# VH-VL binders against q9umr5: the designs that were tried, part 422

Target 1, 268 residues: q9umr5
Amino acid sequence: SYKPVIVVHGLFDSSYSFRHLLEYINETHPGTVVTVLDLFDGRESLRPLWEQVQGFREAVVPIMAKAPQGVHLICYSQGGLVCRALLSVMDDHNVDSFISLSSPQMGQYGDTDYLKWLFPTSMRSNLYRICYSPWGQEFSICNYWHDPHHDDLYLNASSFLALINGERDHPNATVWRKNFLRVGHLVLIGGPDDGVITPWQSSFFGFYDANETVLEMEEQLVYLRDSFGLKTLLARGAIVRCPMAGISHTAWHSNRTLYETCIEPWLS

## First folded at step 18 (VH-VL)

Design t56 (framework fv_nofazinlimab)
Fold by ESMFold2-Fast, scan of step 18:
Structure t56 (fold): chain C 268 residues (1-268), chain A 122 residues (1-122), chain B 112 residues (1-112)
Amino acid sequence: as target 1 above (268 residues)
Amino acid sequence: QVQLVQSGAEVKKPGSSVKVSCKASGGTFSRYTISWVRQAPGQGLEYLGYIIPLFGTANYNEKFKGRVTITADKSTSTAYMELSSLRSEDTAVYYCARSEYDLGSYPDFDYWGQGTMVTVSS
Amino acid sequence: DVVMTQSPLSLPVTLGQPASISCRSSQSLVYRDGNTYLYWFQQRPGQSPRRLIYEVSDRDSGVPDRFSGSGSGTDFTLKISRVEAEDVGVYYCMQGTLWPLTFGQGTKLEIK
């Protein structure tokens, strides 16, 4: 029998987006109980990420309790950040595979159609003025906005991402790290043709320096300091990196080759 | 020029509900944050909450949570504030105020409506 | 909630003389981004409030330079260098740093 799978959607998304993913899972792992969480759908996905973490936490507790052998998480786009926080705040989670599907793990800094839809007159160079205000932090997308030219503002104003990445001190950091390290596998998926996640290497804990040169995970201070356990997980052999070209942001959950290569092997 | 025009005065019984409108003209409605503030006769200003019409996102002062609902209709460039379970202490002038979300720090309150007097009396 | 305390609550002034209004917050208004979200509004009799000052000291467009804002942390001041007849009304400070937004009690400026 297969461990249950919990799916967490992304920005402006809903459970409907995962119909192909569910079909693939049913074909390769028949009998798997898959729960796509129908919380914070559509425009509600703009709610602050800590509010979403609380709601999703309440939904996953009974699922995890019913599955003593463990569960798998598949978390898409913004949902990957929700799952990062869930794994840190839950002192009793039993997650085996955490599959992060094109999620901006080190943040977002790019002029994309999603941002232009939300902030039509803003450019990536000036969005920090909105996002790092008290009111900007009321919106999920600003909770992971990471302007590499205003890193001090990001570190001081980010109410979510800087804290879960251990980039700013928090009283619970030691407990959050201990909890996160309970995960069996961290499966990171993303690619250069995503078109939304900028830089795309954010899905692999890479990010821009002040000159907009991408530094990979192993060059990040959060990795080098082992702030929330990435270095420990990598040493344990628990991090899987699965980049794939040719996949746009809205296609990660509906590409069969991607599923067979990057997701299927981790659904024991 | 930006203008916010509110609906007319209302007299309500305790326990009823009131719904005040705020119609925006000039500028791009979807770029606004519309906030609601009230003022009891001879008293100061009290914040109720806001809506950002582009996102459909609303948030409320905890004091009024459960009684206040703020909505917006982008097709008519109109925001609404509904307050339920009215009590005599809800007697006040209710104002809508705008902030331009895209370019500025919130709260800006750069334009205000003319106010709507809501009287709650038995 | 952040408590905003204004003094004086009643301010009678002679035309042409200066006026000063104090606003104190129960905790620091410096947000994590280093900005201070403190605002001043004027409400003339029978009119809606009008923004005068944003972020402690920046004057709004069309606001006369006789109005100035200053302060830091928890103590803020609005000054009018020479009071004119049109300045009669109630002045409010407001903080936007911590949810929910809160206002001072108001200071009523009257001509003697």
Scores: ipSAE 0.104, ipTM 0.647, lowest interface PAE 5.5, mean pLDDT 90

Design t57 (framework fv_nofazinlimab)
Fold by ESMFold2-Fast, scan of step 18:
Structure t57 (fold): chain C 268 residues (1-268), chain A 122 residues (1-122), chain B 112 residues (1-112)
Amino acid sequence: as target 1 above (268 residues)
Amino acid sequence: QVQLVQSGAEVKKPGSSVKVSCKASGGTFSSYTISWVRQAPGQGLEYLGYIIPLFGTADYNEKFKGRVTITADKSTSTAYMELSSLRSEDTAVYYCARSEYDLGSYPDFDYWGQGTMVTVSS
Amino acid sequence: DVVMTQSPLSLPVTLGQPASISCRSSQSLVYSDGNTYLYWFQQRPGQSPRRLIYKVSDRDSGVPDRFSGSGSGTDFTLKISRVEAEDVGVYYCMQGTLWPLTFGQGTKLEIK
């Protein structure tokens, strides 16, 4: 009797990371069919996000078709952006709860361990030179790099995030908004001790202004203009915010208290 | 199998420059990082720097900044390490080594080139 | 830079006997993701280095189970349970946790 759950992983990740999450779901909702998608694992997670969206779309269509009562999505880190795009490009999705687990919904701007390995002496202030080039946009991490000091370059060069957030015009924007608004619940999860997602409020549609002061969702132009439906969803009572301190980036899918507080209530 | 093939031995005068090549075969060149490591005769290993060919991005051990330049040519699947202002203490075998991103974000040095002997003498 | 100190630097062993090499780092090698990026390499005479062990204790698929790695934080050990003639060479530890990557001085294993 429980709706199926589809899980989408993050950057440099795979289905194995979700073994604890699967155990929690089995304990609280026994009999739930959980599908963790084994696509774009490890290094393949660096492929352009639009390529990943197409691949995940092909995988979720038969799952959704077999569940006329609806499905739930649990989408971790970068996977939350994949799921954002899936909900917009699919004219016929039947997603009830979209659970976004520490995903950089307004983008990333931070000197994190992922950046330190790829570019050990590069500062976040210089990464725009690579990311906002045509070859940089062939990498997923650059598709959501959002430098608040070069917003003009972000708006012109971002082939993914600026478009799905409605920050740059697109011919399909109206239909993408209509499709996204079919979601039952948008459950946003994140916290100050994540250590990777910067600013951590990006998981809640907050982000830096040009002075690196965080402005929350309600102060963002994308919210005020209702570009893809955030204002409408909030007015409908469909947005759930569940911040939790004390959880590092790789622990969101393996913390029992987080699961019981933020995830379990939204799995019908 | 992935193989890294390096250019032949070089003998250089003090003050000159040397450019060593590392040609990758088997696998996609742009999907990994290439690092350079040297070994003076009878001594240990010393890290020089790396390049990510896909981005053209390189970074260097501070000890060698200003003297070392690492580049890549994607059309020939070849990485290069150029060291300038050569001194006798730069006499060493220079190795290239590969690292992939798969299942992690850190270098793992899974394949090494055969090494190139560079001798600096007058 | 992180200093990697190996002991002993010279290790004469009798065939069939065990051998043990120590590696100590000047700083903790635990990365922020919880992993420890410590590696062991073997260099046979006239050959390029070959990776034996990664992440402290994981063996490469071609490496005999005679080789084992252990340790945590700043203290690490490479053990060979029964030394064979082909094991002659220099062994290096390397840290990958902090930039720049640094190696130990090397331990020369030789048959007596």
Scores: ipSAE 0.007, ipTM 0.422, lowest interface PAE 10.5, mean pLDDT 87

Design t58 (framework fv_nofazinlimab)
Fold by OpenDDE, second read of step 19:
Structure t58 (fold): chain C 268 residues (1-268), chain A 122 residues (1-122), chain B 112 residues (1-112)
Amino acid sequence: as target 1 above (268 residues)
Amino acid sequence: QVQLVQSGAEVKKPGSSVKVSCKASGGTFSRYTISWVRQAPGQGLEYLGYIIPLFGKANYNEKFKGRVTITADKSTSTAYMELSSLRSEDTAVYYCARSEYDLGSYPDFDYWGQGTMVTVSS
Amino acid sequence: DVVMTQSPLSLPVTLGQPASISCRSSQSLVYSDGYTYLYWFQQRPGQSPRRLIYEVSDRDSGVPDRFSGSGSGTDFTLKISRVEAEDVGVYYCMQGTLWPLTFGQGTKLEIK
């Protein structure tokens, strides 16, 4: 009776990370077929995002085919970008709800402990030297690194985010926009206490300007130009924003209140 | 000097759980990952999973199908490995090992604990 | 999972003579960053494993220069130029490129 749910994990995750989410879904929507895709787990999550998109595409196609009424996607952290790209490249997806769970949808430019851990010798101010290098884009993290002080490098070197955002012209931009707009609802979840996604508003397509002032989704060029369909989705009432405070990055999938408030309503 | 000191030997019955600790010293705990590897008597090495103590994020070898739980306490620089639904086949020496992450370079197990023998018998 | 195959599994060696251990992976261990995360560990009797070699050929500090690692792609080798009594133990190769990490079966080095 309930539409199948497909879960895509984040950086360094596995299916085990979602054990609580599975429990919540089972309790509130018994009988729901939930598939947590164990692809690109652990270190493999550092592989280029386009490679991940291809892998996940192969995994979701048969699931979608068996669910003619549609499916729901829950995509966490980095997985949210994977899913957005997935929906952009698939001209025949049947996603009802795309739930972006604390994803850096407009990219990452954080000088967090997470970044320091990954790049101990590079601060966010100079990470562009790595991420926008020829080899930098071989790492998933760099695929959505968005340096507001080096916009030219971002636009030219970003092999993933700039493309799915339609910020750099490419021959598939129109088609990708059309495909993405097939989604029923885009549910954006995030919050100020995330501690990883930087700025946290990135989960809502907000991001820094050149002065590191956070601008909202409606102020972004991608929205104003409707480069990948955000403006259109908003206009049709298809975007849901669900901010929540008090939740750290690694807890978004394991918080009952968050689930009930931001996720459960969209699993029917 | 870097050291990983593990808890003492355990004897458990089938179906029970065991929790082994690994206390790290001589370095910055938050800069490293802690992995768990086991070795059955007279056998080779098998990887269980790892944790990033800084974030409490763990990842597991799916072979264990959710029986393994790895946690860490940053305040005490201690990592834990809990294995549930114990079987006789789980009898092994369990090792913790440290790995450094630098620009994608992990895990590499540069330091190991002394090992903890876990015996599962009825 | 990546299968790591070591050969031989038993390696009797005369003191002072060279030794060689092969490790083959079921698929390429070259990661997206261009590095190959192949490691060699030594486990002496009654002791914990000890890393000898990382990333195919880099030797850990304190490891004698008689130990050397080489190889590429799917074929790797650990060499000991002159075996000493303290070298007795089991040697493991490990890949850290693909999830999950996997070890070879181990090669038991003994003195003849």
Scores: ipSAE 0.019, ipTM 0.539, lowest interface PAE 6.1, mean pLDDT 92
Fold by ESMFold2-Fast, scan of step 18:
Structure t58 (fold): chain C 268 residues (1-268), chain A 122 residues (1-122), chain B 112 residues (1-112)
Amino acid sequence: as target 1 above (268 residues)
Amino acid sequence: QVQLVQSGAEVKKPGSSVKVSCKASGGTFSRYTISWVRQAPGQGLEYLGYIIPLFGKANYNEKFKGRVTITADKSTSTAYMELSSLRSEDTAVYYCARSEYDLGSYPDFDYWGQGTMVTVSS
Amino acid sequence: DVVMTQSPLSLPVTLGQPASISCRSSQSLVYSDGYTYLYWFQQRPGQSPRRLIYEVSDRDSGVPDRFSGSGSGTDFTLKISRVEAEDVGVYYCMQGTLWPLTFGQGTKLEIK
């Protein structure tokens, strides 16, 4: 009766993080088939995002094929970017609700413990030297590093985010836009107390300008140009924004109030 | 303080395979990129490929793709380079070299192993 | 592949005299990030290569100041202001800008 749900985890994460989410879904939508994909777990989550997209694509094809009425995606943190690309590269996806849980949709520009562990001498101000180097794009976290003080380098060096956002041209851009627009609902979730996603408004397609002033989605060139369909989706009423304060980055998948308010309504 | 120690010399027949090891000490193995470079007797340096041990990502020079496999074992801080279908022109000293992810020197090869002589002869 | 061409291939030098090695790339080595990934390595007889210079002109720790790197785009130079006996060996340039990484053919520096 309920459409199957596919869950894609984030950086240094695994299916274990979603045990509470599965409990909530079972309580409100009993009988829902929920598949949490155990691909690119832990350190494997650092692999290039295009490689992850390929692997997740192979995993979701049989699930979508078994559900002609459609499926829902719940994609957490970095996983939200994987799902963005999946929706663009799959010309036959049947995704109804794409639920993005605190994902850096316009990129990341902020210090985190993971970045300090990987690149101990780096700060957010100089990480562009690593991420936009010839070897940097082999790291998933660098695929969505978006330094607002070096936007020209981001546009030229990003092998993933700049392309899926239509910020740099790609031969497949028109097809990717057409495919993305097949989604039924784009549900964006995030909040000011996340503590990892910087700026937190990146989860809503907002981002820093060169002065680190946050501009919201409607002020972004990707929205104004409708580069991959955001303006079209908003016009047809398909974008849902659900910000919530008081939730840290690792708690989005385990907060009942968040689930009831932002996720539950979109799991038909 | 960083040291890369390679396995000993090998003599192989044409058509066989060789697997050379490179054990890292004095640093955090998972933060390095380990590259493999060879040098035929009296000749220059030639790049084979690399591995990022942290998540096992390897990439190969197209010239060797299909014949070379680079792997890493994080539990022993050891990288391996396996070259198959050996020919006489594969006779060379094989070096491992590391590059740290940190700023300002990509690709740097800031530390090299001592080299492993692989001789391919009948 | 980017072809790296060194000149001269053989460089006999008198002790205390300057030495200069040229390295030319078939394509610009300026990467999308605006940086130039050009490196110089020294290989003494019977030893592994060691890095001397990174990113065209930055000298590695422990490398004497008589070594200097310069250049831009496709033309690069390694200079030794006054050659010492310990400088004998083969010098290689390497580019890291475009995959795969490629080396020059090497310049053998010998004391005359």
Scores: ipSAE 0.560, ipTM 0.812, lowest interface PAE 2.6, mean pLDDT 91

Design t59 (framework fv_mavrilimumab)
Fold by ESMFold2-Fast, scan of step 18:
Structure t59 (fold): chain C 268 residues (1-268), chain A 122 residues (1-122), chain B 111 residues (1-111)
Amino acid sequence: as target 1 above (268 residues)
Amino acid sequence: QVQLVQSGAEVKKPGASVKVSCKVSGYTLTELSIHWVRQAPGKGLEWMGGFDPEDGEPVYAQRFQGRVTMTEDTSTDTAYMELSSLRSEDTAVYYCATAYSSSWRPGYFDYWGQGTMVTVSS
Amino acid sequence: QSVLTQPPSVSGAPGQRVTISCTGSSSNIGAGYSVSWYQQLPGTAPKLLIYGNSNRPSGVPDRFSGSKSGTSASLAITGLQAEDEADYYCQSYDSSLSGWVFGGGTKLTVL
């Protein structure tokens, strides 16, 4: 009997994107109950991330309650940030493996076709003007926009990422850290050929400094201060890093070699 | 507006093959996935297969694998569904339908052709 | 047999509320795959009525609403009108079949 798996999709996605992933799980772990949450699909994925966290929380509670042995989360792209917040706000989650598929855990700073579609005349250098306004923070993409040239604005204006990363103080920070630390394994997956997540090392808690030089997780203040438990998890042996080259952003959930190498070992 | 226009009704004998066409206008085939759904008289809808938006290549329902071939001609914006080794149970209206092939539009059939009646009888 | 189960028929009078159920399993609706609904008027192709469990395409009246709970989904039609008389189909994805699945269809009769 395998633990149930809950899947959380990304920006402009739906449950249909995960059909290959479900096929792989069925082949290697037959009988696994896999629930792909079909909330905030398509354009609805642009809603504020705290709103999405509330909706996904309501959906996962009954699933976790029925699985006293625990559950696994597989969270793709933007969905990985939703799952980060879920693990912090839930006092009683029973998540064993949190598998983060190419999620911008330290934020996003890059021009993408998605941003051009939403803001056709905007570039990464000027998007801070929109994103760090109250209106901009009503869009999910702006909730994790992290401009390394305006880090002071990010810290002050980000209503989501700066708070869940403990980069700005919050009254609930101690409880959120305690809750997050209940996770069994934090499995981080990403790679240089993703093409969307910028910098790709954001999927591993690395990010740009003010000169756009990438600093890895262990050099981040959030790690050094242990703001939400990364240093504690690493010391416990609970963080798994699985980088893979040659995989584009939309292929993380449909590549068999990626599944066998990075995901399959963490499903029990 | 996307429009799908299908070829006309066909009558075939058991063992024959039928090839139904679906001409797309209002958008290009490279940005649309075409799926095929059939409906036997007085019965429900049955998905046969289509082009996967993620893969850009045909996927077929298990029961039709080996008998069905789905192709597209992007130069004429026409999709085709060929079903071989016809049986009387294959008598049905065959529909083509679209889902956008971009990552922004997965998961539902938003535009439908008018349907093609295929009758298999001796 | 259909993978998704719908009642073969439902009926109501003008102005009433009717609900059409769609029952799946752990490999489709229970796995979290979204449910779409299609309306088929006699002699016509199906028309998308609801997608992603509860979203309405432009042009679909708010009298039509969709919901999902556990392994089942429901289509609700309020303020029933004579022109609503049609066949209604639910649709989802099934991981064990690796394909799209439809319900058997429900004939709505307006009395």
Scores: ipSAE 0.000, ipTM 0.469, lowest interface PAE 13.8, mean pLDDT 87

